# VH-VL binders against Poly(ADP-ribose) glycohydrolase 2 (parg-2): the designs that were tried, part 26

Target 1, 213 residues: Poly(ADP-ribose) glycohydrolase 2 (parg-2), of Caenorhabditis elegans (q9n5l4r222to434)
Amino acid sequence: ENWKLRETNLLPDVQVFDKMSIEETALCTQIDFANKRLGGGVLKGGAVQEEIRFMMCPEMMVAILLNDVTQDLEAISIVGAYVFSSYTGYSNTLKWAKITPKHSAQNNNSFRDQFGRLQTETVAIDAVRNAGTPLECLLNQLTTEKLTREVRKAAIGFLSAGDGFSKIPVVSGWWGCGAFRGNKPLKFLIQVIACGISDRPLQFCTFGDTELA
Short names: E, the ipSAE of ESMFold2; O, the ipSAE of OpenDDE; V2, 0.75 times the mean of E and O plus 0.25 times the DockQ between their complexes.

## First folded at step 13 (VH-VL; framework fv_flanvotumab)

Design t02 (from s03 with heavy chain D104S S105G; at its last look DockQ between E and O 0.66; V2 from the best seeds 0.00; counts 0 for: pae E 11.4 > 2)
Fold by ESMFold2, look of step 13:
Structure t02 (fold): chain C 213 residues (1-213), chain A 123 residues (1-123), chain B 108 residues (1-108)
Amino acid sequence: as target 1 above (213 residues)
Amino acid sequence: QVQLVQSGSELKKPGASVKISCKASGYTFSSYAMNWVRQAPGQGLESMGWINTNTGNPTYAQGFTGRFVFSMDTSVSTAYLQISSLKAEDTAIYYCARHFDYYSGYGWPFDYWGQGTLVTVSS
Amino acid sequence: EIVLTQSPATLSLSPGERATLSCRASQSVDNYLAWYQQKPGQAPRLLIYDASNRATGIPARFSGSGSGTDFTLTISSLEPEDFAVYYCQQYSDWPLYTFGQGTKLEIK
């Protein structure tokens, strides 16, 4: 769905978490910080946020087979994936671990929707890549073209995927702020605006960066 | 201001060695891999490979796995290219260039380049 | 490995004209393609990255387009300082990066 501008006085509920990971949540829309090709480098040895999520939930890899490169006005929604494992480490230190209670909470059968799917949604949205110094990256992100693209992408991804997900919190974090060098305050504000447009609460995971908390 | 400043031109005889330096300033050295690019006289650009500035691990392109050694000294934010057993065919301009080094399974463009170092190998 | 073929090898044009430079990859590189400008006696300079994003300080007359295997650098109205050699580069196939052979843009 194309995004729709909402009134300027509408602000979403925002909660900030500094010690929770996005993949530890249940009954929510989890944001996948995606590559434009779904799954990113998961089949090529990549091991950051998107790849870790797909390794924990191998059912999501079916979506790789069904999808082409996402366009600026597209987002991909995956509903009902089962969590089979946990992990330790990150990137080149990543290791499999036995599933923990924090991750297995998503697998509760009482959370199944009218179609028998686990009521956990993963929405993949890609971000703009930026090159140069931190200032050069910020200036690229502040152009009207890039700002509009990022707000629209997030809003499309944050709109409900169907029955049972309207008003459920969106759980996100530093979308595009790692390898893609997004400005953290700016990307946070973009997501707040998108949640206001989508009329959904935002639960934001800072992953140890507590200056915005 | 990001700068990559390379050592000066070298005139060498066949069989000698040369060590080219590339001193970085204006950014966090370990956040960017350092690439080496060769350009023979009148020819195009040829990627030689790069060094991970956080670990010191080099990656060499095909054809550069023998006489060419990448190294670094993080205490002075400097990358090095050493060429041993120089041949006439090694006559070229050698550039250093950085790319953002964040492991994600794909690469980044070379956003800043050194001024180049001409190495001439003649008898 | 991925081979980048640039065309034409030499492009002779006058100031004020539009230049169109092509780069073709032997297999898909998605949008992981950059364009560099190199003037005589100077290091290459990044113009365009990720197929279409202008690097900082690059004039708006430079634009890039394409994805997959076919890419284009366009200079909408040539200035005297734009006469140089232009290289494309792919960085899709980490850790292996390759350059095209170059297109020389020269005064007609």
Scores: ipSAE 0.006, ipTM 0.543, lowest interface PAE 11.4, mean pLDDT 76
Fold by OpenDDE, look of step 13:
Structure t02 (fold): chain C 213 residues (1-213), chain A 123 residues (1-123), chain B 108 residues (1-108)
Amino acid sequence: as target 1 above (213 residues)
Amino acid sequence: QVQLVQSGSELKKPGASVKISCKASGYTFSSYAMNWVRQAPGQGLESMGWINTNTGNPTYAQGFTGRFVFSMDTSVSTAYLQISSLKAEDTAIYYCARHFDYYSGYGWPFDYWGQGTLVTVSS
Amino acid sequence: EIVLTQSPATLSLSPGERATLSCRASQSVDNYLAWYQQKPGQAPRLLIYDASNRATGIPARFSGSGSGTDFTLTISSLEPEDFAVYYCQQYSDWPLYTFGQGTKLEIK
């Protein structure tokens, strides 16, 4: 409940990007739209944001072995995963592709920290899963319980790197708005709030859907 | 309003074939997988499998391969279950039910169901 | 195949009483468990998904709990319309689904 008492909960700087993807960024925190089971369906033919991220960086799959079901107040931080490949398409159109310059930029050895890790962090936060019609899904998300849960989840994820990451950008997007049927405006606002709580700027990737941001 | 409307009751003889339809409305048909569930008289629910309503690719549960065929027609938002070489033990109510997102690689509950179709196989 | 075992097979209670239904999985399904209600002559209706999430339109007297292998559906105070058969379902083994054998909740 400490997050409610923070006096520095100012609105963060928010930048919206239409063409930038989360996974092409470096020296920041990339958000993984995670399943409660880390990696989601990566081993079962899944082809959405989390699965794509893990397929690009197979080393991340080791984290699956080290984690069970993620709890509501937990987030998973993966630092230094090497990008081995790229991709085209999404979901049913997803295809493997050779590593591209935009993704290999985060593999720069000159950016390694004192431990020899690449300084790109991937933070996995699982969203509430919604079932039913769009209205039913929205109503589910607007409950006090679910709103609180999602704000806390995002805040915990954005704070996971510690105070040293204050003012370091969080790179995110439509968290929980695909398979989990989250409401885009609501999830955007939740993440803005979470960035305010964590004192971090938000770089929001819309993937061409700028109207709602 | 989401609705799944199934075809009417069927009375068949052993060895015959039956094709049940499930017409979807009130949502984007290809965004939800369509499942089939069997319920024998006085028995519980049994998952038969599901069909990808985008690709038409079926997934059959154990025990429902061979005589059972899932198909679809996106132009009319309808899923079909065909049972060939009918047996007396195929007498049951068959339900269609949707679940969301079959490209995530994990499962979802069945949030909407058809009203069911009774198939009676009798000599 | 993950086997779900429900207990009891039949539960006889009166309106106003608390009902507790159990569903046990042969192996962990995490929280990928749903509960359905089926009244005579009707299709099943989704009550609970992901072990504890109440579906839209479901009364607050229905609640789900549990994780892993042991799950519970609770009806805090039975209404006359609650007497039906209840099924649990796992979707952890996606793309395969399995149901429990059902619990019949009947009026005493």
Scores: ipSAE 0.644, ipTM 0.881, lowest interface PAE 0.9, mean pLDDT 93
ESMFold2 (binder alone), look of step 13: mean pLDDT 91; pTM 0.932

Design t03 (from s03 with heavy chain D101T D104K; at its last look DockQ between E and O 0.03; V2 from the best seeds 0.00; counts 0 for: pae E 12.9 > 2, placed apart)
Fold by OpenDDE, look of step 13:
Structure t03 (fold): chain C 213 residues (1-213), chain A 123 residues (1-123), chain B 108 residues (1-108)
Amino acid sequence: as target 1 above (213 residues)
Amino acid sequence: QVQLVQSGSELKKPGASVKISCKASGYTFSSYAMNWVRQAPGQGLESMGWINTNTGNPTYAQGFTGRFVFSMDTSVSTAYLQISSLKAEDTAIYYCARHFTYYKSYGWPFDYWGQGTLVTVSS
Amino acid sequence: EIVLTQSPATLSLSPGERATLSCRASQSVDNYLAWYQQKPGQAPRLLIYDASNRATGIPARFSGSGSGTDFTLTISSLEPEDFAVYYCQQYSDWPLYTFGQGTKLEIK
């Protein structure tokens, strides 16, 4: 409940990128559009945002062993995962690729903190799943319960790194808008609010969908 | 408005074949898999499997291989269930029901159902 | 195959009473569990999905809870129209789906 009382409840700086991907960034917080079960279908042939991220950084799979079902007020932070490979395509067209410069930039040893960790954080936040027609899905998301849940989820995730990460960018995108059938404008606004709460700028990757730009 | 409208009741003799249709409207047909559920008289719901409405690939549940064939016609947004070599024990109400599909993700509940089709197999 | 066992087989209650229906899975299904209501002569209707989410249009008196292997459907105060058969379904073992055997909620 304390997040409502924060003095930093201001609109954050928001930058929208149509060509940048979340996983090519460094020295920031990358958002994992997570399933309740961390890693999703990475071991079962899944090939969307979360699974791709884990396949790029297999060390992240260790976190699967340490986590069960993610709770509504829980987010999972993974810091310092090394990038081993890249990819092409998405979903049915996904293919393994040798690591590229845009992804290997994260592996720079000069980016290691006092603990020897790469200073790139991946925060896993799971979204509400919506069933029904598009309107029914939207109505479900607009309930006080679900709105509160999603704002809190994002806020918890964006605050997971602590106060020291104030002003450090959150790099995100269409969280929960694919398989979970979230509404893109609403999920964008929710994340803007969460960034305001956490006093962090939002770098929003649209992946070519620039309607909100 | 989402609607699944099934074909009418069928009366068949043992050994015959039946083909049930399920016409979908009010949504993008290829975005939802179509499931088939059997309910024998006075019994519970039994999942028969489903068809991918994008690829046409059917998935059959245990016990529903061989005589049961799922098909579809995207041009008319219709799914079909064909049962061959009908037996008395095939007497049941058959439902079509959709579930959302998104790449290789977790399953989804059946949010909309057809009204059901009664198939009676009697000598 | 994941087997769902519902209990009780039959539940006899009066309008206004609280109904509690159980669904147990043979192995964990996380929260990928749905509840359906079926009235005589009608197709099943989705009530709850993902263990605790009410489908659109479902009255607030219906609630679902549980995770893993044990799930509960609760009707806080029964209405006359609530007397029906209720089925649980898991969709964790995708692409395989299974139903429970059903609980008949009948009027006392």
Scores: ipSAE 0.491, ipTM 0.806, lowest interface PAE 1.1, mean pLDDT 92
Fold by ESMFold2, look of step 13:
Structure t03 (fold): chain C 213 residues (1-213), chain A 123 residues (1-123), chain B 108 residues (1-108)
Amino acid sequence: as target 1 above (213 residues)
Amino acid sequence: QVQLVQSGSELKKPGASVKISCKASGYTFSSYAMNWVRQAPGQGLESMGWINTNTGNPTYAQGFTGRFVFSMDTSVSTAYLQISSLKAEDTAIYYCARHFTYYKSYGWPFDYWGQGTLVTVSS
Amino acid sequence: EIVLTQSPATLSLSPGERATLSCRASQSVDNYLAWYQQKPGQAPRLLIYDASNRATGIPARFSGSGSGTDFTLTISSLEPEDFAVYYCQQYSDWPLYTFGQGTKLEIK
């Protein structure tokens, strides 16, 4: 239990947010809950977290053309994407909306680095898909191989921050806990451990789920 | 636990400069932006702007882009406000205050304040 | 841009009474509004944030309400230490903040 030993030696700053979405943040590393193919279903009408992020920031669509399927030890970092729109709803209720201040604040020119890039990073990490009965699904996630993979993937993503992001918060949420059936408490702890390894604060968005708070 | 300790009062002549310090303790300095707030005698609070303590980049409120400079020294967890070419109108108490640097697209309130530094500019 | 107007400018009350302080914004600030207390010779202290949440260590007699443009700070039963100046602050238009002009709560 090598990752458990590191947990006892590192304690990142963790804050939990109930009503904020990851896409509302600036000057941080935003975690994209990615498909192993970057962008997921965005080109085919998909409408969950990753697809919404790419729809709001069309410049990220170019990354789809430049990237292969993500391997277990890979993460994709995109720095400086401009936000062109807002949205309402989710999945089959998703609607385009005119950009609002809560999303457009990321575009503030005072946030640009020496290369003119907005200092908001999006890091794409894919999660393990889980199947079986609820018990089988939970037990499978607790195997040494699955735990190690998930901790390493998150740590690599959190450590691969672009220029100027090395001590800026990672903003994340229920990574892999929807259709991929990840266990919410477990995925939260995995991300806490990964932030400890990367020496970065964690800002965690629960999307209204208060069980963890 | 969390403390913001500012440097002592200053008495200055017009045209001089002053540099106010704000030393932070009890928290991770780079996780909170440092704001500067002016309060002229008998007047209300006026936000001057803030410095990103992770990057060192300042943001100045309208009217504070000239003679006012925010800086910091992360090795001693200290933020600085420098005012040059002091005018009588600069007589005020200057507070540092932190806000959580969550990097939201909207702001946070100021949860901890320094004790204030009185700068008096008299002819 | 966003102007916060507090009323009344001065409120004279006795200990044990209920105080109601108003803050009106020139445009909607959603719930991104805080209240601060400043006693003479002291720095401001955060009382309420996000319109209605009490900050750590603030007594239950302080409460906030409102959204959009109209906000209220209520002190249910005044204690002697509550006589001070109160400021509202908006943070909807980050990275810039604005304060109201203050309401002085006086003993009388």
Scores: ipSAE 0.000, ipTM 0.499, lowest interface PAE 12.9, mean pLDDT 76
ESMFold2 (binder alone), look of step 13: mean pLDDT 91; pTM 0.934

Design t04 (from s03 with heavy chain D101V D104N; at its last look DockQ between E and O 0.74; V2 from the best seeds 0.00; counts 0 for: pae E 10.6 > 2)
Fold by OpenDDE, look of step 13:
Structure t04 (fold): chain C 213 residues (1-213), chain A 123 residues (1-123), chain B 108 residues (1-108)
Amino acid sequence: as target 1 above (213 residues)
Amino acid sequence: QVQLVQSGSELKKPGASVKISCKASGYTFSSYAMNWVRQAPGQGLESMGWINTNTGNPTYAQGFTGRFVFSMDTSVSTAYLQISSLKAEDTAIYYCARHFVYYNSYGWPFDYWGQGTLVTVSS
Amino acid sequence: EIVLTQSPATLSLSPGERATLSCRASQSVDNYLAWYQQKPGQAPRLLIYDASNRATGIPARFSGSGSGTDFTLTISSLEPEDFAVYYCQQYSDWPLYTFGQGTKLEIK
């Protein structure tokens, strides 16, 4: 309830990137477009954003053992996962690839904190699932209940690292806009609001779809 | 407006075959799988399986293999159910219903249904 | 195969009363559960999906709750048009889906 009363409700610094991917960043918070069951279909042939992230960093799969169904007011933070491999393609075109420099940059030992963890955080937040026609999906998302839920979910995720991460970028994208049929403009705005609440800049990856951002 | 319109009622003899159609409109046909649901007179709903409208790959539920064939024609946004070697126990209303498909993710509910097709098998 | 068991088989109530329908799964389906309403001579209609989300156009008197194995459909105040058969469905065990046997809500 206190998030509404925060003094730092200013618009955050927002940067939009057309060609940058979330998983190639370091020393920041990467957003995992998560399922309620962490890892989604990583062990069942899934090959979208969450599954790719887990396949790049198999150590993250340990978190699956420690988590059940994610609740509406919960987010999962995974810090220090080592990148073992890269990839090409997406979904049905996904292929394993040897680790590339853009991904291995995260593994720099100089980035380790006092606990020996790489200072790259992956925050898993699950989105509302929408059913029906595109209009029905949008109408569902625009309800007070669902809007509140999504803003809170994002805010909780973006605040999970604590006050020490103020001004540290959140790197995200079209959260919940794939399988969950979220509205891209709305989900962008929700995350901007959440970054404002968290006092964190937003680095938004459009993956080539910059028209809506 | 999303619509699933099924073919009309069928009266068949045992051993015959029937092919039911389900024509979809008002949405992208290949973005939704088409399910088939059987409902015998006075009984509940029974999932028969579904067809991937993008790949054409059918998935059959237990008890609906062999005599039941799912097919589709994307050019007319129509799904088909064929039942061969009809039996009296095949007498039922058959529904088509769509569910959203997004790669190999978790399932979705059946958000739109056809009006149903009555198949009566009688000697 | 995940088996869904609905209870009661028949529920007799009057308009204005509260209806509570149960659906139990043989194993956890998380929140991947839907409720359907079927009136005589009509196709089923989606009421609730993902255990607690109302489909578009569904009145607020309908609500769904539960997770895992135990689920409930509640109609806060019955309207005459609410008397029908209700089915639960799981879509957790993708690509196979199953229905409950149904609960008949009839007028007392």
Scores: ipSAE 0.536, ipTM 0.818, lowest interface PAE 1.0, mean pLDDT 93
Fold by ESMFold2, look of step 13:
Structure t04 (fold): chain C 213 residues (1-213), chain A 123 residues (1-123), chain B 108 residues (1-108)
Amino acid sequence: as target 1 above (213 residues)
Amino acid sequence: QVQLVQSGSELKKPGASVKISCKASGYTFSSYAMNWVRQAPGQGLESMGWINTNTGNPTYAQGFTGRFVFSMDTSVSTAYLQISSLKAEDTAIYYCARHFVYYNSYGWPFDYWGQGTLVTVSS
Amino acid sequence: EIVLTQSPATLSLSPGERATLSCRASQSVDNYLAWYQQKPGQAPRLLIYDASNRATGIPARFSGSGSGTDFTLTISSLEPEDFAVYYCQQYSDWPLYTFGQGTKLEIK
């Protein structure tokens, strides 16, 4: 019998942005760098990426009430949230601001899906927490166990969109690289692989880290 | 390489005071809180609390809000535990241990420990 | 304050056997639970954090499981160096942390 050689899969389309925030996008799947409990510290005054997103889009707070802690093979998808405010700063410098056009792109009513929802998805995925020195954090992330968990989590999240979102770009960034001390090049590559698995284009926001760009 | 090096053992009489040092090296001192953990002879581990090495603000566990004082000197990357009015029950090994601090995050485990300092309180 | 109760207090086993150590919390600590090993005359060493994540350099025979209130440390095949005292610790109740009372694993 003849064995068919497998065609080499093409890498996903990747675009890198150094100044754009994930929440400035529309008609896409926006990645929420989540705690395993949706919303993180938003109800307790937290002020990093997930908390800022939930403060800007208070309709997403309802998801906190409806959801249990995510398992390693789970992701949470929220479709059609409306942006009611903008912000300046981050973490301890965070300030409320009046809504601006750059933060309200997803509020475009011209792009609603078959159920009348705004056609922007927010997908929450949590990351592995890493303890130790920077080298020890990297070594933990490189274990087969942690690598497969992170690739599976990202792929499940990137595949969670319905048919209306399946070819729309995934907009992400330094997932798990802040408080959870993920290695930036590694987490980028994990997400590229996950976009290849899910057949989704990747738009990656570096937020000022130009080494990758 | 991360190291936490504590001062040597102490023999004290009741009513005296002691100040234990914990010198950190191999990492950014202000990025990790410094914890103090007590272990009395034949007993388990007891968290005494910690000091935020960025702000200098201490947090004391229940039962440690009086005679125990956490302090630090950032210029030499050193944390201190001072115990006043020593009692026989203060006889124990005292460990320093660090945990990662990131704003708006939950707690972190103690990934590196000092070697311990034995304090003996006897007449 | 969250109280951690470890069982058994003492576990007597031989090298090559499987050890199972329990830690029960008085209220949910989610997965914010660590395990430490302490050998005589030494400081504790971090084994497992976030319930199931092995610290760097910890042998694969150590594994952790559980969430909420019930946690288990498993040593799949005991080595002579594994006979020590094991402590669980919660760090869910920020800014306060507590330890269990310990389980002594001793050679039979």
Scores: ipSAE 0.005, ipTM 0.566, lowest interface PAE 10.6, mean pLDDT 77
ESMFold2 (binder alone), look of step 13: mean pLDDT 91; pTM 0.934

